# VHH binders against EKC/KEOPS complex subunit cgi121 (cgi121), part 108

Target 1, 174 residues: EKC/KEOPS complex subunit cgi121 (cgi121), of Schizosaccharomyces pombe (q9p7j3)
Amino acid sequence: MILPLFPETQVHVFVYENVSNCAAIHEQLISQNPIYDYAFLDAATILYKKQVYSAIIRALEDRRDEQMKTKTIHSEVILSLSPKTEISSAFRQFSMTKKSKNIVVVKIDSKLTEEEEFERLDKLVEGNRVEFSDEELQKLIDFKVLKKNYKLDPSTLENPLASILSSIALRGYS
Below, E stands for the ipSAE of ESMFold2; O stands for the ipSAE of OpenDDE; V2 stands for 0.75 times the mean of E and O plus 0.25 times the DockQ between their complexes.

## First folded at step 13 (VHH)

Design yh17 (from yg3 with A33G; framework vhh_7yz9_2)
Fold by OpenDDE, second read of step 14:
Structure yh17 (fold): chain B 174 residues (1-174), chain A 120 residues (1-120)
Amino acid sequence: as target 1 above (174 residues)
Amino acid sequence: QWQLVESGGGLVQAGGSLRLSCTASGFTFSRYGMGWYRQTAGNEREWVALITKGGSTSYADSVKGRFTISRDNAKNTVYLQMNSLKPEDTAVYYCTARGWDKYYPTEDYWGQGTPVTVSS
């Protein structure tokens, strides 16, 4: 996928459910294995496609403006999901853990087609790929976690997307 | 104002079947996904099955292939067909609603529960 604001950057997003090897993937990430150059998100924390894309755009903007707070564009995506400025908090909130069951995987600066990238990633993830859609994300979301991460209350639950996007966009300004 | 009423629970032998029903009122049923949870004493509620407003379904691994969730928007009702029941399925089963305008299931989005007991 090509984002309008970043025509030279190809982005792919994949969703996996019932992943059995999250612990193994997590170990590879800790060791900074370059083969695992992706943003691995816990699907329990993701409700909308626009939430993911908003974070991607924020990360790309930060890179463009040389204002990245993290080492890599993929870690910046994880940070960008969070309303908090603390990197450790963002990762605890949104990053895949050893206990994760369902994940969202983001690839930025891909040189491959979506199909080719999938084939590559599919060798790393032991789970079932599902469509990257609001419909599928809705099945995987943990609303308790979502509420906690974005401090949603009865007044904002009627339009959680607006609240989430505002939190992402205004991180560091409130 | 939101109300969910579960029914269909009872005592059944292992290998048997039950069909649970949940009737909703006080909100636009067709706008919301529906789900079933179950809870045993001293434990948190466990997710069992979900059906989106579009009709897509998802199941916990423990019930896949045995349970089927469905909905009838004309009747404001969601169902859980439970086949090949096991003693481990013994719990109070609760119905909940999830929608685009209200996602977080509060206590107002739950029914009173219907007990299911599976004997060995």
Scores: ipSAE 0.000, ipTM 0.250, lowest interface PAE 12.2, mean pLDDT 89
Fold by ESMFold2-Fast, scan of step 13:
Parts: C-alpha cells; structure tokens; sequence
Structure yh17 (fold): chain B 174 residues (1-174), chain A 120 residues (1-120)
C-alpha cells in the first residue's frame, strides 16, 4: 500500500514465523542497539495489513505534527496500534517479547531497498519469512489477544476490521 | 542523581591506541545497555559501539576490527579500547546508558564527553 499523505516515506513490513531467537532480539531492543531500529511486533496481535498501515500513518502524522509521545518513529508505531495513548500498555500489548514465536517487523525511513532490508533482517531474525498478507497474518493471530487488546465483544469478533481501524485512527486521550 | 564520568581521552599519533573509561553512579549499572557515541564539530552524534547488559557487543562499520567495547559491572564502568587510530577518529567521545523501563524506552543518560585528537 502506498501512503497517500506520505508518498516520499520509505516503509517496509516483514513477517517471520517460527522465530527461535526472540530472547536475543529482545535483549538488543532493551539496550536500544541502533542495528535493531525497527518496530518488532508480536504477530499474535496483528490480523490485517490495514491494521499495521493505520498505525504507521498515525505515527507519521504525529511526527509531522511534532506530537510524538515516544523516543523513535518505530516506538510510535507500537504506541499507535493501541486504542489508548498509554505507552507501557501499548508495548506490553503489541511489542515482541522474549517468548514470541511469530513477529511482524516494520522499518520506516530506510535508506535501503526492500531486498537489502530483507538481507539485513534475515541475519538478525532466525525464522521463516512469509508474505505480508492478510492470509498469512490470519494464520498467526491469537484471537484472545486481539479481543483483549481492542476490547472486542463476541458479535464484532467475526468481522473486527472496522472496530480495529476506528480504535487506531480515532483513538482518544490516555 | 545519576552521573556518567568519561576519562582516557587525549592526543595520540595515527596508528596509536587509547582506552576510554566511563564510570556510572546513581543507577543500577548492570541493568543498562551501555554505548559510546562521538561527535565532530558541525556534525550530529554518531554511534560507535554498544554492549548489552548480557555482554553482547555491536559496532559501527567505521570502527569494526579496531575498537572493542567491554564492561565491568563490579566497577560500574564501561570501556572503549581504540586501536589503529586514524585522523578521522578525532572527535569528542560520549558515554551513554540506554534508558529502558519495564516495557518501553525512556530517556538515556549521557556523559559530558572526552576529547580525542589523532594527529596525522
């Protein structure tokens, strides 16, 4: 997807399944190693491509308007997935943990091509890359996690897209 | 009240070596990732090296094979061993402790910097 409000911004999204080194990656993230400057998301929390893109657009809007709440654009993507502007809650709910098995990785402002980022990430992530598609994401989602994160009732769980996107785009105050 | 105090900078000839030290106080050093950045006049701070709390190390391409970062948790000190120094390594070197709360990144701690001059 092209971002109509940010056509000059390079955005890459990668999906990895069966990742065996999440604990090692998590250690690098806690230490804020610049080599690992990506948004590492737990795939158990992501159901749609549009969910990820909505969070990216919101983060870019906040950067444009000088209203970022977090230290980096990638941290702002993680915050933007949450229906509330609660930083600790957003990271607990959406970011990769040392126990994660499947991850979604977002890179913004890359000076590298998608192929070059793939080569770099393939060296950092010990797992199998799959297509960034709704089909592949729906194999990795945990519906209990999704329901809790977006406060979905049973009636909306069958078709939650509009509720999720509304929560991201029209999120309120902390 | 936290503090990071750098030492070990100075003037050295090209091809020489220096060892920088950074001693931390006012926070639990062993829980933080520690790094070194450098800055030349008119330029932004450039990342040089990082060591995680577990001891894993990473380096900028410009210093790989020449610089070694290490830590001594008993002394609350991080070190940067700089070998095969080049004139382009001339900069003020800054120590940093990477801020992280339980779930998310927080503000980093920074030292005052120590100048390194490498003559050709």
Amino acid sequence: as target 1 above (174 residues)
Amino acid sequence: QWQLVESGGGLVQAGGSLRLSCTASGFTFSRYGMGWYRQTAGNEREWVALITKGGSTSYADSVKGRFTISRDNAKNTVYLQMNSLKPEDTAVYYCTARGWDKYYPTEDYWGQGTPVTVSS
Scores: ipSAE 0.598, ipTM 0.834, lowest interface PAE 1.7, mean pLDDT 89

Design yh18 (from yg3 with A33D; framework vhh_7yz9_2)
Fold by ESMFold2-Fast, scan of step 13:
Structure yh18 (fold): chain B 174 residues (1-174), chain A 120 residues (1-120)
Amino acid sequence: as target 1 above (174 residues)
Amino acid sequence: QWQLVESGGGLVQAGGSLRLSCTASGFTFSRYDMGWYRQTAGNEREWVALITKGGSTSYADSVKGRFTISRDNAKNTVYLQMNSLKPEDTAVYYCTARGWDKYYPTEDYWGQGTPVTVSS
């Protein structure tokens, strides 16, 4: 995928449901195994494709401007999903945990094609791959988690897209 | 490095005029909808005006007929012409760039704001 604001940057996004090895993946992420250099998100936190892409764009802007707060572009994507700039809070809210069952995986700047990344990632993730679409994401979301992460009130839950995108875009601005 | 830099704010007497400018860099200006918001102390940010990438404009009821938004794509600049200013227009004015296509994901960019004080 090519982003209009970052046409030289390749982006691949994968969705897996019923993942049985999240604990093993989490241990590899903590050990900083370079094979696992992806953003592993808990699908319970992601409602829209635009939510993920907005975080990717924000992370790419921060990298371009030499203002990344984390060590990798993939960890910067996780931070960028949060309406706050506090790193530990963002990771608790959005990253995959040992208890996750459904995950969204983002790869930026791959030297591999999307199909080659699928083959590689399918060997790392013990789950069922599904389409990266709003329809599939809406089957995996936890609205209680979404409400807490973005501080949504009951009225905004009816159409939360604009509120979520604004929260991502206005991170660090009051 | 993206930036939105506002200018043109200041002190003006009621009934006077100001023109705010916002110059954008670090993204393709012509593909973004551009807008203005304002905020007074203790209140939420209030939408003021929008100009789409196609040039259509819309305004908040409180400013309609007094304010005009325009853009110059060659200069990467959006303007807010404020006429017949009232003391209640006193606020910090923020420039924003919004997603250029509803089918393509973008985020909103925000400037740092420019203060406008209208004295009576």
Scores: ipSAE 0.000, ipTM 0.079, lowest interface PAE 21.9, mean pLDDT 82
Fold by OpenDDE, second read of step 14:
Structure yh18 (fold): chain B 174 residues (1-174), chain A 120 residues (1-120)
Amino acid sequence: as target 1 above (174 residues)
Amino acid sequence: QWQLVESGGGLVQAGGSLRLSCTASGFTFSRYDMGWYRQTAGNEREWVALITKGGSTSYADSVKGRFTISRDNAKNTVYLQMNSLKPEDTAVYYCTARGWDKYYPTEDYWGQGTPVTVSS
């Protein structure tokens, strides 16, 4: 996928359910294995495609402006999902853990087609690929976690997307 | 056929306490998040407190530490204990029930409201 504001940057997003090797993937991430150069998100924390794209866009903007707070563009995506400025908090909130079952995987600056990237990623993830859609994400979400991460209340639950996007956009400006 | 009936409102002096009740009927109470809102004339309705069907509570910053929300599923009732009341708390208080599908809200029910007046 090509984002209109970043035509030179190819982005791919994949969703996996029933992943059996999240612990193994997590260990590779900790060791900073370059083969695992993706953003691995816990699907329990993601409700909308626009939530993911908003975070990607913010990360790309940060990179463009030379204002990244994290070491890599993929870690910046994870940070960008959070309403909090603390990197550790963002990772605790949104990153895949050893206990994760369903994940969203983001690749930025891909040189491959979506299919080629999937073939590469499929060697790393032991799970079932599902469509990256609001419908599928809705099946994987833990709403309690979502409400906690974005501090959603009864007034904002009428339109969770608006609240989430506002939180992402306004991080550090409140 | 659902109904929410608030009670317990009235006049109270600043620093005083008041306990609101909301009794529900016509729907499965235990499946709903329950909450309180308040509204003054000419202003938007503002959120006050929430208690989820699982028992988790949350509060607006303006009432945190002073108000306590609780529920009794056996009585189909949600309560709002209001302590250390201030004139700024004067409003009509509304009970709300929010129904959920598995991952998103589906319907909201509202009571007719109970007035609370805090005098200086």
Scores: ipSAE 0.000, ipTM 0.209, lowest interface PAE 13.7, mean pLDDT 91

Design yh19 (from yg3 with A33E; framework vhh_7yz9_2)
Fold by ESMFold2-Fast, scan of step 13:
Structure yh19 (fold): chain B 174 residues (1-174), chain A 120 residues (1-120)
Amino acid sequence: as target 1 above (174 residues)
Amino acid sequence: QWQLVESGGGLVQAGGSLRLSCTASGFTFSRYEMGWYRQTAGNEREWVALITKGGSTSYADSVKGRFTISRDNAKNTVYLQMNSLKPEDTAVYYCTARGWDKYYPTEDYWGQGTPVTVSS
């Protein structure tokens, strides 16, 4: 995908359901294996495509402005999903765990084509690839997790999109 | 995917020795802190010994001087050498592995346990 403010930046987003090897992937992330340089998110935390893209834009803005708080652009995407700038909290809230079943995978600045990234990820992830769409994401979300992560009240849960996007964009200042 | 397989338990007389082994698969062993816990019926698991990624060791007071923990990263195996065994050492012994990244701790992995019975 092409982002209006970052037209030269390649962005690929993949969704996998029924993943059986999350523990093995998590081990590779801990060992900092460069083959696994992606943002691996728990799909239980993602409700909308716009939620993911808002976090990507925030991370790219921080990189442009030399204000990244984490080591990689992919770690910065994970941080940017959080309404706060607390790195450990953001990873606990949004990152894939050994117990995850459904994941969202983000790749920025790929040297590979989208097709080549699909082939590569299909070898790393033991699960079923599904379309990156609001429809598919809504099947995988955990509303209890979403409510906790974005501090949503019952009235906001009826239509949470604007609240989520404001939380990401305003960084907790409103 | 991951496995921790304990072996070496059994029946031994007081004053005897046993060596427990725990072989890991499905994760990068050298990145993990390894340990041994034990559990008697009706009680919570009790920590016994720990070995860090760098090889530093620590022991519970009840076993210090009698037990030695060691690891062989080439064999993905952690060992517990148990000397001067006492009836009070009778328990099921569990191997553990803990991973840690900079931002998020991983959950402990547990083996299925190996029974050790020390007769008087």
Scores: ipSAE 0.005, ipTM 0.120, lowest interface PAE 10.9, mean pLDDT 83
Fold by OpenDDE, second read of step 14:
Structure yh19 (fold): chain B 174 residues (1-174), chain A 120 residues (1-120)
Amino acid sequence: as target 1 above (174 residues)
Amino acid sequence: QWQLVESGGGLVQAGGSLRLSCTASGFTFSRYEMGWYRQTAGNEREWVALITKGGSTSYADSVKGRFTISRDNAKNTVYLQMNSLKPEDTAVYYCTARGWDKYYPTEDYWGQGTPVTVSS
């Protein structure tokens, strides 16, 4: 996928459910294995495609403006999901953990087609790929976690997307 | 005030060996993951090898079995022993230091690079 604002940057997003090897993946990430050069998100924290894309765009903007707060574009995506400015908080809130079961995987600056990228990633993730859609994400979301991460209340729960996107966009401006 | 200084590059014949060194200063070396990358003109920087603060190593497939990365924390130095060199290994080699805060990366330091040329 090519984002209109960043035509030179190809992005791919994948969703996996029932992943059995998150702990192993997590260890590889800690070791900075370049083969695992993705943003691995806990699907329990993701409700909308637009939420993910907004975070990606925010990260790309930060990179463009040379204002990245994290080391890599993928870590910046994780940070960008959070309404908080603290990197550690963002990772605790949104990053895949060893205990995760369902994940969203983001690839920035891909040189491959979506199918080619999937084939590569499929060797790393032991789980079932599902469609990257609001429908599928809704099945995987933990609303308790979502409410906590974005401080959603009964008034904002009527339209959580607006609240989430505002939180992402306004991070650091409160 | 941090600095990474590479050395050991040069011209070598195919099948030969080189040993690169990278000396670090201005940060706590032992806390950082160290690595080597290489780059040719007009191409992206390519990962070559990595050694964690704990001493675990990993290599790109193209250099596995030929290259060895090691570190000496007492000397704040990381090494890359390159054996059985090929013309395809010709590049500018860069040293990198990567800091971590538990589960996320923080600092990323780079040297200015040392050139390696392997002749046929």
Scores: ipSAE 0.011, ipTM 0.219, lowest interface PAE 9.2, mean pLDDT 91

Design yh2 (from yg3 with K53T; framework vhh_7yz9_2; at its last look DockQ between E and O 0.88; V2 from the best seeds 0.76)
Fold by ESMFold2, look of step 15:
Structure yh2 (fold): chain B 174 residues (1-174), chain A 120 residues (1-120)
Amino acid sequence: as target 1 above (174 residues)
Amino acid sequence: QWQLVESGGGLVQAGGSLRLSCTASGFTFSRYAMGWYRQTAGNEREWVALITTGGSTSYADSVKGRFTISRDNAKNTVYLQMNSLKPEDTAVYYCTARGWDKYYPTEDYWGQGTPVTVSS
């Protein structure tokens, strides 16, 4: 996929459920293995497609403006999901861990078609690919985690999208 | 103060072999994943190989089957055995220790580089 605001940047997003090898993937992420150069997110923290796209756009804007705070564009996506500016808290809250069961995987600057990127990623992830859709994400979310990560009140939890997107857009400015 | 020192580079004919070494000091070597990158004039550094703290290895497609990374934690040394060398392997080879702080990637350590020239 090409985002309209960033026409030279190809982005792919994949969702896997029932992943059995998150511990093995995490070991490779700690090693910064270039084969695993993706953003691996815990799906329990992601409710909307727009949540992921907004974080991607924020990371790309910060790269364009030479304002990135983290080492790679993929680590910047993880930071961009967070309402806080602290890098360690963003990774603790949103990144896949050894204990994760469902994941969202983002590839930015892909030179491959979605099918080609999937074929490569599918060799790395032992799980079932599902559609990147609000319907599938809603099955995988943990609302207690979502509330904690974005400091949502009970009334906000009924329609949390605007609060979440504003947190992503305004991080570091409020 | 930390240090990474590469050795073993030089001039070799195509089809030949070289063994690069990188000896670490000033940090706990066994707690770092180690890697090799290479750089040709006018280009960015290109990843070659990685070995995790647990000994798992990975390679760039261009070198897979010809190069082998290994480590000896008792000697604080990572190796790159390069076989069946091609002129395209000509580059400066850099050793790196991959930085990580509990949750996220941090700055890496880099060696000074060792030049490798493969003549046809």
Scores: ipSAE 0.628, ipTM 0.860, lowest interface PAE 1.4, mean pLDDT 91
Fold by ESMFold2-Fast, scan of step 13:
Structure yh2 (fold): chain B 174 residues (1-174), chain A 120 residues (1-120)
Amino acid sequence: as target 1 above (174 residues)
Amino acid sequence: QWQLVESGGGLVQAGGSLRLSCTASGFTFSRYAMGWYRQTAGNEREWVALITTGGSTSYADSVKGRFTISRDNAKNTVYLQMNSLKPEDTAVYYCTARGWDKYYPTEDYWGQGTPVTVSS
């Protein structure tokens, strides 16, 4: 995938449902195993493709401007999903846990094609890959988690896209 | 204060073996994943091997089948057994404890490095 604002940056996004080895993956993530250098998100927190793209764009802008707050571009994507700049809260809210069942995986600056990354991830993730689409994401979302993470009220929750994107774009500003 | 103290490097002929050790103090060793990286002059550090807190191991493709990482929590020590050494394994080898704070990655702890020279 090509991003209009970053046309030379390789970005791949994968969605897996019914993942049975999240505890094993989580152990590798907290160990910072280079083989697992991806952003592993809990799909319960992601409602739209645009939500993920907005976080990726924000992370790439922060890297370009030498303003990253976290150790890697992939951890910066996780931070960028949060409406606040508090790193611990962002990871607690959005990153995969041992108890996750469905995940969204982001790879930035891949040296591999999408098909090659897919083959690699198939060896790491024991689950069913589904299309990265709003339809598939809406089957995996937890609306209680979404409401809490983005501070949505009942009127906003009926059509939350603009509020979520605004929260990501304006993260850390008054 | 934390420390990582490496030992076991030196000169060896191609096809030989070396065992590197790294002993940790000043932090709870058993809570950290441990790794080995290596660096040649003019290049950035290259990952070699990793062992998780649970004992799961992973290796760079260049060393698979030749190197073995292991840990002894009672001794606060991580090891790298290097067999069938090649001249291209010549580097300074660095021990690292992988930084993690509850939910997110933090700065790693690093040793000072131990040089390994493999002659042809």
Scores: ipSAE 0.681, ipTM 0.879, lowest interface PAE 1.3, mean pLDDT 90
Fold by OpenDDE, second read of step 14:
Structure yh2 (fold): chain B 174 residues (1-174), chain A 120 residues (1-120)
Amino acid sequence: as target 1 above (174 residues)
Amino acid sequence: QWQLVESGGGLVQAGGSLRLSCTASGFTFSRYAMGWYRQTAGNEREWVALITTGGSTSYADSVKGRFTISRDNAKNTVYLQMNSLKPEDTAVYYCTARGWDKYYPTEDYWGQGTPVTVSS
């Protein structure tokens, strides 16, 4: 897909459930294997498509403004999901771990169609692809983790999306 | 102080073989993935091969089947066996240690490079 604010940047997002090889993927990520040039997120921490898109946009803005805090655009996406400025905290909060079972995978600057990218990624991920939708994401979310990551309380749980987006947008401004 | 020192480069005829070595010091070698890149004048550095801490290997398509990356943790050394060399393999080859924090990627460390020239 193409984001309106970044028409030159093609983005793809995939969701996998019941992934059996997260440990293997994690090893490749630690190794910074170019073949695994994606942002791998723990689906337990993602509730909305807009949450992911907001993080992507924030990362792209950072890159545009030459204000990236992390090494890669994909790591910047992970950072951008977090209300915290600490990179380690962001990764602990949102990045896929070797214990993850469900993941969201983000590709920035793709030169391939969504289908082509899927075929490539499908060779790396051993799991079931599901639709990237709020409906599917809400099946995978851990609300305890979500509440913790964004410090949601009963008042903000009435509209968690607004709180999440605010946290993403205002990171570093509090 | 991290240090990587490459060796083994030189002139070789097409179809020939070379074995590059990279010796690391100043860090716990076994905890880091190691890789090889190559670069020609005026071009960007190109990824060639990677070996993980667990010994898993990956290669660029252009060298797959011809190059083999390996590591000896006891010697703090990573190797690149280069077979069936082609003129297009001519470049300066760089060893890299893939920096990683406990949670996120950090800066990479590089050697000074070793030149490889493959003549027709």
Scores: ipSAE 0.821, ipTM 0.928, lowest interface PAE 0.5, mean pLDDT 95
ESMFold2 (binder alone), look of step 15: mean pLDDT 82; pTM 0.829
OpenDDE, look of step 15: ipSAE 0.812; ipTM 0.925

Design yh20 (from yg3 with A33V; framework vhh_7yz9_2)
Fold by OpenDDE, second read of step 14:
Structure yh20 (fold): chain B 174 residues (1-174), chain A 120 residues (1-120)
Amino acid sequence: as target 1 above (174 residues)
Amino acid sequence: QWQLVESGGGLVQAGGSLRLSCTASGFTFSRYVMGWYRQTAGNEREWVALITKGGSTSYADSVKGRFTISRDNAKNTVYLQMNSLKPEDTAVYYCTARGWDKYYPTEDYWGQGTPVTVSS
């Protein structure tokens, strides 16, 4: 996928359900294994495609402007999902954990086709790939976690997307 | 009607080798991701290896470096070469075929299984 604002940057997003080896993946991430050069998100925290794209765009903008707060573009995507400025908080809120069952995987700066990237990623993830769509994401979401992460209340729950996007966009500006 | 038939299982001593085969019929083999699972009595089925339509392979950590999965689309057959076998590899091994529609699987087919016993 090519983003209009970043035509030279290829991005791929994958969704996996019923992942059996999140703990193993997590250990590799902790060890900073370069083979695991992705952003691994807990799907329980993701409700919309636009939420993911907004975070990706925010991260790419930060990189472009040399304003990244984290070490890698993928970690910056995780940070960009959060309304909070603290990196540790962002990771606790949105990153895949050892206990995760469903995940969203983001690849930035891919040199491969979507199919090729899938084949590569499929070596790392033991689970069922599903379509990256709002329909599939809403089946995997934990609304309690979502409400907590973005401090959603009855007034903002009428339009959660707007609230989420505002939180992402305005992080550090409140 | 679709069918997956495993063969090649049997008794082998620790350190030995076996080659499992799975022959498919009744569906377009080349469009499916093929894999091997194994199961022991009282336990859940465990993933062992997978080979994509393009030939990319994946392995469980417990079998990496010892097992090799391959496919021959002309013969509608997937293979599992098992080297350096251990007693803990003892299980019934199942062949699986997963159909994909771009993003997600559409159907799964399973074989009847072939038993592998590794003696000490």
Scores: ipSAE 0.006, ipTM 0.240, lowest interface PAE 9.7, mean pLDDT 90
Fold by ESMFold2-Fast, scan of step 13:
Structure yh20 (fold): chain B 174 residues (1-174), chain A 120 residues (1-120)
Amino acid sequence: as target 1 above (174 residues)
Amino acid sequence: QWQLVESGGGLVQAGGSLRLSCTASGFTFSRYVMGWYRQTAGNEREWVALITKGGSTSYADSVKGRFTISRDNAKNTVYLQMNSLKPEDTAVYYCTARGWDKYYPTEDYWGQGTPVTVSS
């Protein structure tokens, strides 16, 4: 995809279900292996495509303005999903763990096509790729995790989109 | 105050070997993932090799099979053994200590670089 505010920036988002090697991927992320330079998110935390895009836009704005709080654009995406500015909390809340089963993978500044990134990721991720769509994401979400991460009341949980997007856009300011 | 001091760079003929060393001070070396990057004029800095706290290694495709990264925690030193050198390996080589705090990446430490020139 091309973002209207960042037309020069290539963005790819992939969703994998039934991933069997999350522990191995997590070990590579801790080692900061550049081959794994992606934002690896636990799909249990992502309900909407707009949620992911809002975090990407916020991260790109922070990079443009030289206001990034983390050292990579991909870690800035993870931070940007959180309603708080605390980096450790954001990673604990949204990053994949060695126990994750379904993941959302974001690549920014790719010099590869979507198909080429898929071929690369297929070698790294042992799971089934599914469409990045609200329908597929809703199959993988954990509503208890979502409620906790965004501090949602039961009254907003059935229609949480606006609250989630507001939390991302106003992170650290509200 | 932290320091990363590279040594071992220089001039070498194609097919030759060099061993780069990087000695760390001012931080707990054994807690850091260590790596090597290189930069040629007009190009972005590119990753070469990485070694984890436990000794697991990873390499860029361009150097795999020719370069070996290793570490000596007692000496606070990381090494890059460079064999079968090619003219395209000519670059300034940078040592880095990669930070990670339980949940997230932290700031890296970088050396000042050591030049390697491989003549044809």
Scores: ipSAE 0.367, ipTM 0.716, lowest interface PAE 3.1, mean pLDDT 88

